# VH-VL binders against Laminin subunit gamma-3 (Lamc3): the designs that were tried, part 4

Target 1, 177 residues: Laminin subunit gamma-3 (Lamc3), of Mus musculus (Mouse) (q9r0b6r508to684)
Amino acid sequence: HIRSDFRHGAGGWQIRSMGVSKRPLQWSQSGLLLGLRGGEELSAPKKFLGDQRLSYGQPVILTLQVPPGGSPPPIQLRLEGAGLALSLRPSSLPSPQDTRQPRRVQLQFLLQETSEEAESPLPTFHFQRLLSNLTALSIWTSGQGPGHSGQVLLCEVQLTSAWPQRELAPPASWVET

## First folded at step 16 (VH-VL; from q5 with heavy chain I50F)

Design s4
Fold by ESMFold2 at other seeds, fold request of step 18:
Structure s4 (fold): chain C 177 residues (1-177), chain A 119 residues (1-119), chain B 110 residues (1-110)
Amino acid sequence: as target 1 above (177 residues)
Amino acid sequence: EVQLVESGGGLVQPGGSLRLSCAASGFTVSRYYMNWVRQAPGKGLEWVSFISSGGSTYYASWAKGRFTISRDNSKNTLYLQMNSLRAEDTAVYYCAREGRSWYEAFDIWGQGTLVTVSS
Amino acid sequence: AYDMTQSPSTLSASVGDRVTITCQASQSIGSWLAWYQQKPGKAPKLLIHKASSLESGVPSRFKGSGSGTEFTLTISSLQPDDFATYYCQQYYSFENVDNAFGGGTKVEIK
């Protein structure tokens, strides 16, 4: 899996407008501030990019910290790769929580056709082709926040990878310390 | 060709149960957030419940514990199981599709099915 | 809580009038507001999404505007087909299903 938890900086994430960086992120040990301006996106660093086909059918997971009385804003995950582009909305949402309390929530974006926003006439196997050379992964949000209770923080981004489940490693190569 | 057709409404006694169905055609329900919205006679629209594309569910506070949204992807059908019905649940129940982009609200609605709760 | 309040509840107007309907959110919803038109015995019809974007086939006399907490639907020259009930709806917060629709505005022939 590939993860940014923001404990030691912005992790190479950048604010982009029309695909270019315009200003630095505000980060803290508690997360990145999701106060984006119109037309801005949070752009992922190179470790999330390249050949990510093992993430097909697996989620990108965003962990947010939401203030009392606030709500996670609308969020899109935007992907570009192999000359293709698409956007995803969350496929899985957290179990309902008391919104009067501060809370952590996880939004999951399944990297599969069921999460795509707007159907488009894409080539056969388009999602997997896009993931074969992922050139951008970005997060877009309203940028306006609720304002009445504080701001939403992005605490973690995880790109999940699947591996075939196998029996234990060959016995001859296993030793205990 | 994109259509939603509700069924399963009818007359039921207080405390009774009904299961509403919403058959979809022309699109795959598991790719969309799907919703139930109700309208009591002479009253406004009220969001009841939704299910995300991944199967996460949310409810209005007054429906929680009594109503259950679900879907059967093999039948391309959305359901609302309604238990412990009360007179105030009398309404036309619509299913609605939320467009896959969060820039598109409820773009497709069924014609509704009437639920009447009375003795 | 992301409660929607809509005014007026009822509005009487003549063909050709300019009609304005107001919707207020209890907290900022950015531009995630929709407007629906509903005629008696029919399902609601989406007119405007994202506060100001007209749906395909909706006449240009309909205009949505606003952002944050205050929104308006304006019909610049009311036509006979426009006598209906109009609802706003927030779709900003998935956690807040309660009171997501405004109470409605019935536009009646004067």
Scores: ipSAE 0.709, ipTM 0.846, lowest interface PAE 1.0, mean pLDDT 84
Fold by ESMFold2, fold request of step 18:
Structure s4 (fold): chain C 177 residues (1-177), chain A 119 residues (1-119), chain B 110 residues (1-110)
Amino acid sequence: as target 1 above (177 residues)
Amino acid sequence: EVQLVESGGGLVQPGGSLRLSCAASGFTVSRYYMNWVRQAPGKGLEWVSFISSGGSTYYASWAKGRFTISRDNSKNTLYLQMNSLRAEDTAVYYCAREGRSWYEAFDIWGQGTLVTVSS
Amino acid sequence: AYDMTQSPSTLSASVGDRVTITCQASQSIGSWLAWYQQKPGKAPKLLIHKASSLESGVPSRFKGSGSGTEFTLTISSLQPDDFATYYCQQYYSFENVDNAFGGGTKVEIK
């Protein structure tokens, strides 16, 4: 599993906007502030990138801290790799919680074609090809405009891996990670 | 080309139960967020429940504990199990598909099925 | 709580009139607001998503605007086909199913 939890810094995450980053992240030990401007994304550091084919069919899990009375904003997970690009919506949502309380929520983005936001004319196995050389993993949200309660923080990002021994196929005793 | 057809409505006594079905054609229900919306006679639209593509469920506060949304992938069908029915549950019940993007709203609706709760 | 309120509840107008329907959210929903049209005996029909984006086939006389907490649907020149009931709906918060639709605005012929 690959994880950022922000306890010791922004973990290499940056704001990406129309090419170059201009604005620094608002970071605390409690998480990254989800207050993006239009055209901005939170871009993941190198540890999330490269060959991530073992994560196909597994979730990316975002953990958010939501203030009392607030709600998680709409969030897209955006992926680029092997010359391809796609966007995902959450496939799994947390169990219902009391929204009058501060709370942690987890959104899951299954790394599979069923999570893509649009039907795409991409080639067969395009998702797996994208993951063979992932060059960007980004989080987009609409931002928190005037008139909403409190600030939502991104507390953790986890990229889940399907190690060979967890599959229906026999475990590979000589291969790990 | 895509279509939703509700069935299972009818007359039921207070305290009774009813299961509504929503048969989908032209798309796979488990790839979409699916919804139930009701409309009491002469009243407005009221969101009842939804199920996410991954199977997570949410309900209006007045429905929780009495209504259960589910789906059967082999039949490409969405269900609403309604228990402990009351007179105020009398409404036309629609199923609706949410588009694949979070910024697409309910793009496909069925024609609805009438549920009447009365002695 | 992301409650929607809508006004007016009923609106009488003539063909050719400009009509405006207002929808208010109890908290900011950004632009995640939809408008639906419903004719008697029919299912609702999506007109506008994302506050201002017209669905395919919707006449250009329909215009959605607003963001945050205040939204409007405007029909610039009312046509006979436009006499119907209109609803707004927030789809910003998946946690808030209650009161996600506005109460509706019935547009009637004067």
Scores: ipSAE 0.711, ipTM 0.849, lowest interface PAE 1.0, mean pLDDT 84
Fold by ESMFold2, fold request of step 18:
Formats: C-alpha cells, structure tokens, sequence
Structure s4 (fold): chain C 177 residues (1-177), chain A 119 residues (1-119), chain B 110 residues (1-110)
C-alpha cells in the first residue's frame, strides 16, 4: 500500500492550479486543510505515480476529520496516465454517523471502470493502461475556506495494492525512546 | 436512450407494505448514485433515499427503519421497500440518477409511480 | 443540517417580466446548488447545476447565481413556457438528506 498520513509534513503534496497564483499548502499534524479555491487541486507526490497496475480494482481511500455540524465536501479524484485522463467520485461512503459529533470518515474511490466519470465507449483495459504509467493523481474538492473553526482535514491518503510490491521494512529496534 | 421507469405503486392500507421498482435503460445503474424522491399531492419535492455506486445507503430521518433502498445490478433495477406505511407517505415516488461528472445533480428522472395510503 | 428554504412560495407574473426566485441554505453549500423546473403532471427537469451552470437546451434567459448560503434563479424575460414550479436543491452534503429541496416556487400567469 502507498500512504501519506501527514504526521511529519505535507508528504510531498502540493497545491496545483492552472492560474498564476500559487498558494501554500496548509498542513498540521492532524492533516491537510481541505480549503481549496476554484481551479486548485492537491497533487500527489511521485510515490503514488508510475506503474500502479496492482491497484486496479482496489480503492484509493481518503480519511477525513470532519468537525461537528460539518460534512465531507464533494471530492473528486483525478488521474492522468499513458496519455489518458479520468475523474472519479467516491464509490463507497461511510456508514451514517451522528453529524453533531466530530468524526473521522473514509471515502473510497474504486480504481475500476465502474467509478469513471462518464460511460466509456471502450471496454475494461483503458483503466489498466492509465495505471501502467500514472503521471498525475490529484484531489479536487469544494472544501471549506481556510481559517474557519470547523474545517475539514485530510488525515490520510492510501493507494491500495492487491499484492505487496515492496519488501518488508527492516525490523525496528526493540526500544529506542 | 437513457430512461428510468418506476412501477409498483398503488393503493395500500395504513401499516401495509409496498415495493417500488425503477428499471433503468441506456446506462448501468451501478455506475451512478441513484435516488428516490417523493412528492405528496400539491406539495414539494422531498429527497427520500440514495444508494452510492459502491452500495452505500442514506435515508431521510423519517424514512429510516421503514424504507430500504436497494438495487439488483443483474436486472439494472433500483428498489424501494416501504414498510409500516402511513397516510403521510401518500405521494408520487420518482427515481432519479445523479450525474457522474462534477456532481451534476439529478440529470435523469423517471415519470413517477403513485403510492396512496388510505383505508 | 443543510436545510434549504425557498421564497416566494407563489409568484404571479406576466410574459416579459423579470422573475427572481431565492433559496437560502442553513450552512454554506459552496456552489453545490441545483435548480429544477416542474410542470403539472411531469417529472422535474434539471435546469442549472453548480449554482450557475445551465444544462444543455435550457434557454439563456435562465440565470443562476449565488454561492455559500444564498442563491437566486432569474428569468430575464418570462415566456409562456416558463409558467411552472421551480425547486432548488443542495447536493453538497451526502450525510444530510432531510430538507435538501426548497419548498418550491410556483410561477403563475398574472
């Protein structure tokens, strides 16, 4: 699995825009602020890119922290690769929760043709072709503006893989701190 | 041609049950968020329930526990199971598709099916 | 709660009039507001999504505006085909199904 949890920084994520102005990303150890302006996207670092065919049929999972009385904003996952582009909306939503409480929720974007923006004229292989050379993975949202006391945070982004692509990390030292 | 056709409405006694169907053609129902919206005679539109493309379901507070949204992907059909019906549930029930691109609101509607709850 | 309120409930107007209908959300919904037209005996028809984006085939005399909590639908020169009931709808929050549609505005011939 490939993951950003923002415990130690913005993890290489950047705000990207088609306009001239570039805004700094608002980060905290609790997550990234989802207060994007029109035309802006959160762009994933290179570890999410390249050959990601093992994620076909698996979800991209966004974990959000939602304040009391608020709601997850509309979110779109945008992918580019192998000369193709597509956009996805969440396929799976969290179970209903008490919206008057602060809560963590997970939105899932299944990386499969059933999640694509519009009915595709081609059969199943264009999605896998896109994933064979993923050149951009971006999050677009109509989030709350910066500086609001009840803002939604992006706490984690996970790209799920059907098989381990990485060797096990070395064993940790028994006690370090 | 993209189309939604509701069926299964009719007259039912209070406390009864009814199952509505919405047959979709020209698109695959499991690729879209699908909705039920009702309209009581002479009244406005009321969002009843929806099911996401991945099968997650949400309901209006007054429908929860009495109504169940579901779909059968092999038949490309959306359902609304309505139990413990009350006179106030009398309405035309529409199914509606939410557009996929950029959250395009409810772009396709059926013509509705009338449910009458009366003695 | 993302409740929509709509005014007026009924509006009498003549052909050629400028007509304005308003909707207010109980919390900010950004631009995630739709407008629908419904004629008697017919299903609703989507006119505008994202507050201001006209659907294909909708006459240019229809204009949506607003963001945040307050939205308007304006018909710049009312035509005979425009006598109908109009509804707004929030689709910002999937968690809040209750009261997502406004109460409607019936536009009648004066």
Amino acid sequence: as target 1 above (177 residues)
Amino acid sequence: EVQLVESGGGLVQPGGSLRLSCAASGFTVSRYYMNWVRQAPGKGLEWVSFISSGGSTYYASWAKGRFTISRDNSKNTLYLQMNSLRAEDTAVYYCAREGRSWYEAFDIWGQGTLVTVSS
Amino acid sequence: AYDMTQSPSTLSASVGDRVTITCQASQSIGSWLAWYQQKPGKAPKLLIHKASSLESGVPSRFKGSGSGTEFTLTISSLQPDDFATYYCQQYYSFENVDNAFGGGTKVEIK
Scores: ipSAE 0.696, ipTM 0.839, lowest interface PAE 1.0, mean pLDDT 84
Fold by ESMFold2 at other seeds, fold request of step 18:
Structure s4 (fold): chain C 177 residues (1-177), chain A 119 residues (1-119), chain B 110 residues (1-110)
Amino acid sequence: as target 1 above (177 residues)
Amino acid sequence: EVQLVESGGGLVQPGGSLRLSCAASGFTVSRYYMNWVRQAPGKGLEWVSFISSGGSTYYASWAKGRFTISRDNSKNTLYLQMNSLRAEDTAVYYCAREGRSWYEAFDIWGQGTLVTVSS
Amino acid sequence: AYDMTQSPSTLSASVGDRVTITCQASQSIGSWLAWYQQKPGKAPKLLIHKASSLESGVPSRFKGSGSGTEFTLTISSLQPDDFATYYCQQYYSFENVDNAFGGGTKVEIK
């Protein structure tokens, strides 16, 4: 599993922007502020990138801290790799909680064609091809917090590996020993 | 042709149970957020419950504990199990598909099935 | 809570009139608001998503506007086909199913 938990810094995450405005990433011990301006995304550090085919069919998990009376905002997970680009919506949502309390919630984005936000003509196995050389992983949100845009904190990002599936498929070299 | 067809409505006595079905054609239900919305006679629309593409479920507060949304992916069918029915549950029940993006709202609706709870 | 309030509950108008329906959210929902049209005995039909984006096949006389907590559906020149009930709906928050639809506005012939 590959993880950023933000307890000791911004973890290499940065704001990715189309504009000329440079805005500092707002970090705290409790997480990253999710308030984003138009055209901005939270961009993942290199440890999330490269060959991530073991994560196909597994979730990216976002852990959020949500204030009392608030709600997780709409969030997209955006992926680029092998010359392809995709956007995903959450596939799994947290168990219902008392929204009058501050709470931690998890959103899961299944890395599979069923989570894509658009249907387009694409080559067979395009999702797996994208994951073979992932060049960007980004988070977009509408940013609904007054005073501090968003007011919702990103506390952890986890890229899940298919360890149980990999455990069923032994490497050829160890079989010969 | 993209279509939703509800069935299973009918007359039940208070305290009874009923299971509604929503058969989908032209798309795969597990790829979408799916919803139940009801409308009492002469009244407005009321969101009852939804199930996410990954199977997470949410309910209106008055439905939780009595109603259960589920789906059977092999039959491409959404269900609403309704228990401990009351007279105020009398309504037309619609199933509705949410578009694949959160931008798209409820783009496809079924015709509805009537549930009448009466002595 | 992300409760929707809609007004008026009933609106009488003549063909050719400009009609305005309003919705208010109890807290900001950005632009994550939909408008539906429902004719008697029929299922609702999506007219507008994301506050202002017309669904395909919806006449251009329908206009959605607003963001945050205040939203408006306007019919610029009412046609006979437009006598129906209209509902707004928030879809910003998945946690808040209760009161996600407005109470409806019935547009009747004067």
Scores: ipSAE 0.683, ipTM 0.831, lowest interface PAE 1.1, mean pLDDT 84

Design s4
Fold by ESMFold2 at other seeds, look of step 16:
Structure s4 (fold): chain C 177 residues (1-177), chain A 119 residues (1-119), chain B 110 residues (1-110)
Amino acid sequence: as target 1 above (177 residues)
Amino acid sequence: EVQLVESGGGLVQPGGSLRLSCAASGFTVSRYYMNWVRQAPGKGLEWVSFISSGGSTYYASWAKGRFTISRDNSKNTLYLQMNSLRAEDTAVYYCAREGRSWYEAFDIWGQGTLVTVSS
Amino acid sequence: AYDMTQSPSTLSASVGDRVTITCQASQSIGSWLAWYQQKPGKAPKLLIHKASSLESGVPSRFKGSGSGTEFTLTISSLQPDDFATYYCQQYYSFENVDNAFGGGTKVEIK
């Protein structure tokens, strides 16, 4: 699995925009502030990129901290790779919680065609091709405007792999015995 | 070609149970958020329940524990199991598709099926 | 809570009139508001999504506006086909199922 939990800083995440200038993320050990301006995305560091085909059919999991009376904003996961671009909607949502309390909320984005937001003509196997050379993974949100109960934080991002961890080969004597 | 057709409504006594079906054609239900919305006679629209593309379910507070949304992907069909029915559950029940992009709202509706709960 | 309230509940108008229907959200929903039209005995029909975007085939006399907590639907010149009930709906919050639709506005011929 590949993970950012923000205990030691913004974890290499950056605000990406159409413009040249970049502004710093607001972060704490509690998470990143989801207060993006128009045209901005929260861009993942290199460890999430490259050949991620083992994550096909697995989720990207976002963990949010939501204030009492508030709600997670609409969020898209945006992917670019192999000359293709996709936007995903959350496929799985948490079990219902008491919204009058501060809470953690997990959103899951299944890395599979069933999670794509817009239907457009694309090459056969396009999702797997995109994951073979992932060049961007980013988060877009509608933000939290005036009149919201408080701030929503991004506390963790996890990219799940179908092969959770390759075991070390046992010593030759162990196998032979 | 895209269509939703509800069935399974009818007259039922208080405390009874009923299962509603919503058959979809022209699209795959598991790729969309799917919803049940009801409308009591002479009243407005009331959201009942939804199921996400990944199978996560949410309910109106008054439906929790009595109603269960589900789907059968092999039959491309959405269901609403209604238990412990009461007179106030009398309504036309619609199934509705939420557009694939979050901002597209409920773009496709069935024609509804009437549930009457009466002694 | 993301409760929707809608006014008026009933509106009498003549063909050619300009009519305005309003909805208010208890917290900001950005632009994540839809408008539906419903005629007696028929299913609702989506008119406007994302507060102001007309659905394909919806006449341009329908206009949605607003963001945050206050929204309006305006029909610039009422036609005979427009006598119906109209509903707004928030679709910002997946956690807030209750009261997601406004109470409706019945537009009747005077």
Scores: ipSAE 0.799, ipTM 0.892, lowest interface PAE 0.7, mean pLDDT 86
Fold by ESMFold2 at other seeds, fold request of step 18:
Structure s4 (fold): chain C 177 residues (1-177), chain A 119 residues (1-119), chain B 110 residues (1-110)
Amino acid sequence: as target 1 above (177 residues)
Amino acid sequence: EVQLVESGGGLVQPGGSLRLSCAASGFTVSRYYMNWVRQAPGKGLEWVSFISSGGSTYYASWAKGRFTISRDNSKNTLYLQMNSLRAEDTAVYYCAREGRSWYEAFDIWGQGTLVTVSS
Amino acid sequence: AYDMTQSPSTLSASVGDRVTITCQASQSIGSWLAWYQQKPGKAPKLLIHKASSLESGVPSRFKGSGSGTEFTLTISSLQPDDFATYYCQQYYSFENVDNAFGGGTKVEIK
């Protein structure tokens, strides 16, 4: 698995915006603050990029800390690779919890065509091709302005691999050329 | 194009059970969040339940434990199993598709199926 | 909770009138608010998503506005086809299914 936990800082994540952006991430002891301005995304460090075909059909898992009375905001996972771009919405949601308490929740974005926000004409091949040379992985979320119950923090990002204990890539019955 | 067709409504006695079906055409159910919304006679819309593309389910508090949303991807069909029915469950039940993007709300609705709970 | 309240519950208007319907959320929902139109015996029809984005085929006399906790649907010049019931809905929070729709506003002929 490839993982960022934010116990010791931003973990190489950066704010990415259109144009030249130099705004630093806001970090707390418990995680990364999910408070973005319009046009901004949280951009993943290099360890999440490159050839990630082992993660096809596996989730990206976001662990959030949600304050009492609040809710996870709308979140999109955005991927670029091999000249392609995709946006994903959560495929799996946490089991219902008592929202009157502070809580940790996990949102899962299955790296498969079923999670895409737009219809694709050739579903199974384009996703795997994108993952063969992933050039960006980023998180977009709505702002958490003064009208919210509190601050939602990003506590962990995990990119899941199908073969976490093996040195070899899984056998593939189809590899696009 | 795309459409949703509900079926399975009817008259049931209090305490009874009923299974609603929603057949989808023109799109693949498992690629969308799918919803049940009800409307009691002369009343407003009430969100009952939804199932995410990955199969996660959420319910209104009054439905939890009595109603179960599910889908059968091979039949492209959404279901609502309703148990321990009460008079206040009398309503037209709609199925609705949420658009692929989080920006979209419920873009496609069925015409509804009537459930009447009375002795 | 992300409860929606809607006012008025009923209004009477004449063709050509400007009609305004208000919807309030108990907490900020950003712009994740939809408006639906429903005629008797028919399914609801999505008019506006993301607070202000008109669905394809919706007449330009319909306008959604607002963000955060207060939202309005305005019909700039009421037409005979617009006599219906209108509902708002939050879709910001997936955890809050209860009270996600407003109570509705029935627009009747004066």
Scores: ipSAE 0.723, ipTM 0.855, lowest interface PAE 0.9, mean pLDDT 85
Fold by ESMFold2, look of step 17:
Structure s4 (fold): chain C 177 residues (1-177), chain A 119 residues (1-119), chain B 110 residues (1-110)
Amino acid sequence: as target 1 above (177 residues)
Amino acid sequence: EVQLVESGGGLVQPGGSLRLSCAASGFTVSRYYMNWVRQAPGKGLEWVSFISSGGSTYYASWAKGRFTISRDNSKNTLYLQMNSLRAEDTAVYYCAREGRSWYEAFDIWGQGTLVTVSS
Amino acid sequence: AYDMTQSPSTLSASVGDRVTITCQASQSIGSWLAWYQQKPGKAPKLLIHKASSLESGVPSRFKGSGSGTEFTLTISSLQPDDFATYYCQQYYSFENVDNAFGGGTKVEIK
């Protein structure tokens, strides 16, 4: 798994816009502020990039801290790689929670064709080709702004990997005659 | 052609149960967020429930614990199981597809099925 | 809560009139607001998504505007086909299914 949890800094994440980002990230031990302005993306550091084919069919998981009365903004995960680009919406949402309390919310973006925003499915090998040389992974949202409900923080980003199985354990009924 | 067709509505007594079906054609239901929306006679639209592409479910507070949204991907069909029905649940029930673009709302609707709860 | 309030509930107008319908959200929803048209006995039809983007096939006399908490649907010159009920809907928050649709505005012949 590859993680940024922000307890010890901004983890190499940057605000990116048309060109090099000019606006510094607002971060704390609790996370990064998701108050992005128009045209801005929250861009992942290099540890999330490169050959990520083992993450095909696995989720990217965003953990958010949501203030009482607020809600996570709509979030799009954008991927670029191998000359391809695509965008994802969350595939899995958390179990319903009491929105009158502060809460942690996990959004899952399955790295698979069923999560793509395109009207028709792209060929499967294109998604996997993109993951063979991932050059950008970024978070985009619009319509987020301060209000009575406070601010939403990004507390963790995890890229899940389907690592090879450890040594195969014998079946419970394994026996020699 | 993209279509949604609801069925399973009818007359039921208070406290009864009913299962609504929404058959989809022309698209794969598991690629979309799918929704139930109801409308009582002469009243406005109420969002009842949705299921995400990954199978996560959400409900209006008045439906939670009584209604269950589900889908059968092999039949390309969305369901709404309705239990402990009340007179206030009398409505036309629509299924609706949320567009794949995150900028779109409910782009495809069925024509609805009427549920009447009366003793 | 991300509750939608719509006004007026009923509006009487003549063909050719400019008609304005208003929705207000209890908290900012950015531009995540849709408008639907519904005629008697029919399912709703999506007119506008993302507050101001017209769906294909929708006449250009329909215009959506606003962001944050206040939104309007304007019909620049009302046509006979436009006598219907209109609903707004927030689709900002997946957690808030309650009161996501406005109460509706019935546009009637004066």
Scores: ipSAE 0.727, ipTM 0.859, lowest interface PAE 1.0, mean pLDDT 84
Fold by ESMFold2, fold request of step 18:
Structure s4 (fold): chain C 177 residues (1-177), chain A 119 residues (1-119), chain B 110 residues (1-110)
Amino acid sequence: as target 1 above (177 residues)
Amino acid sequence: EVQLVESGGGLVQPGGSLRLSCAASGFTVSRYYMNWVRQAPGKGLEWVSFISSGGSTYYASWAKGRFTISRDNSKNTLYLQMNSLRAEDTAVYYCAREGRSWYEAFDIWGQGTLVTVSS
Amino acid sequence: AYDMTQSPSTLSASVGDRVTITCQASQSIGSWLAWYQQKPGKAPKLLIHKASSLESGVPSRFKGSGSGTEFTLTISSLQPDDFATYYCQQYYSFENVDNAFGGGTKVEIK
């Protein structure tokens, strides 16, 4: 599994912008602020990129901290690789919770053709080809206006792999706690 | 041709049950968020329930515990099981697809099926 | 809660008039608002998604605007075909199914 949990910094995540303005990433030990402006994306660091074919058919899991009275905003996961681009919406949503309480929620983006936001006319195996050389993994949302309760934080991003680590092997340097 | 066709409505006594069906053609149901929306006679639209592409379900508070949304991917069909029906459940029930790009709203609707709950 | 309210409930206008319908959310929904048109005896039809994006085939006289908590649907020159009831809907929060649609605005052509 490849994770960012933000306990020791922003983990190499950056705001990617199409415009001329540059905004610093808002990081805390509680997470990254998901208050993105139009044209901005939250872009993943190198450890999420490259050959990620082992994650095909597995989820990308976003863990959010949602304030009382607020709600997870609409979120899109954007992938680029091998000359292809895809967008995903959450495939799985959390079980209903009391929205009057602060809460952690998980959104899952299954890395499979069934999770694409459109019926793509792309060739067979296009998703797997994209994952063979993933060049960008980005989180987009611009619908997070100030609620009565404050702002939503991104607390963890996990890219799930089909091959779990063996108990007897030491953790690889690309695995984070 | 993209199409949704509801069926299974009818007259039911209070306390009774019905299962509504929504047959989809021209697209794959499991790739979309699918919804039930109802409209009581002379009244507005009311979101009843939805199921995500991965099978997660949400309900209006008044439907929870009485209504169950489900789908059968092999038949490309969405269902609404309605139990413990009350007079206030009398409405036309629509099946609706949430659009596939950029969190589009409900882009495809069926023509609805009438449920009447009365003695 | 992300409750939608809509005004007016009924509106009378003549062909050629500019018509404006207002929808308010109890909390900010960004631009995640849709407008639907419904004619008597028929299913609703999506007109506008994302507050201002016209659905394909919708006449350009329909315009959506607004963000945050206040949204408008404007018909710049009312036509006979525009007699219908119009509904707004928030689709920002998947957790809040209750009261996601506005109460509707019936547009009656004089």
Scores: ipSAE 0.712, ipTM 0.845, lowest interface PAE 1.0, mean pLDDT 84

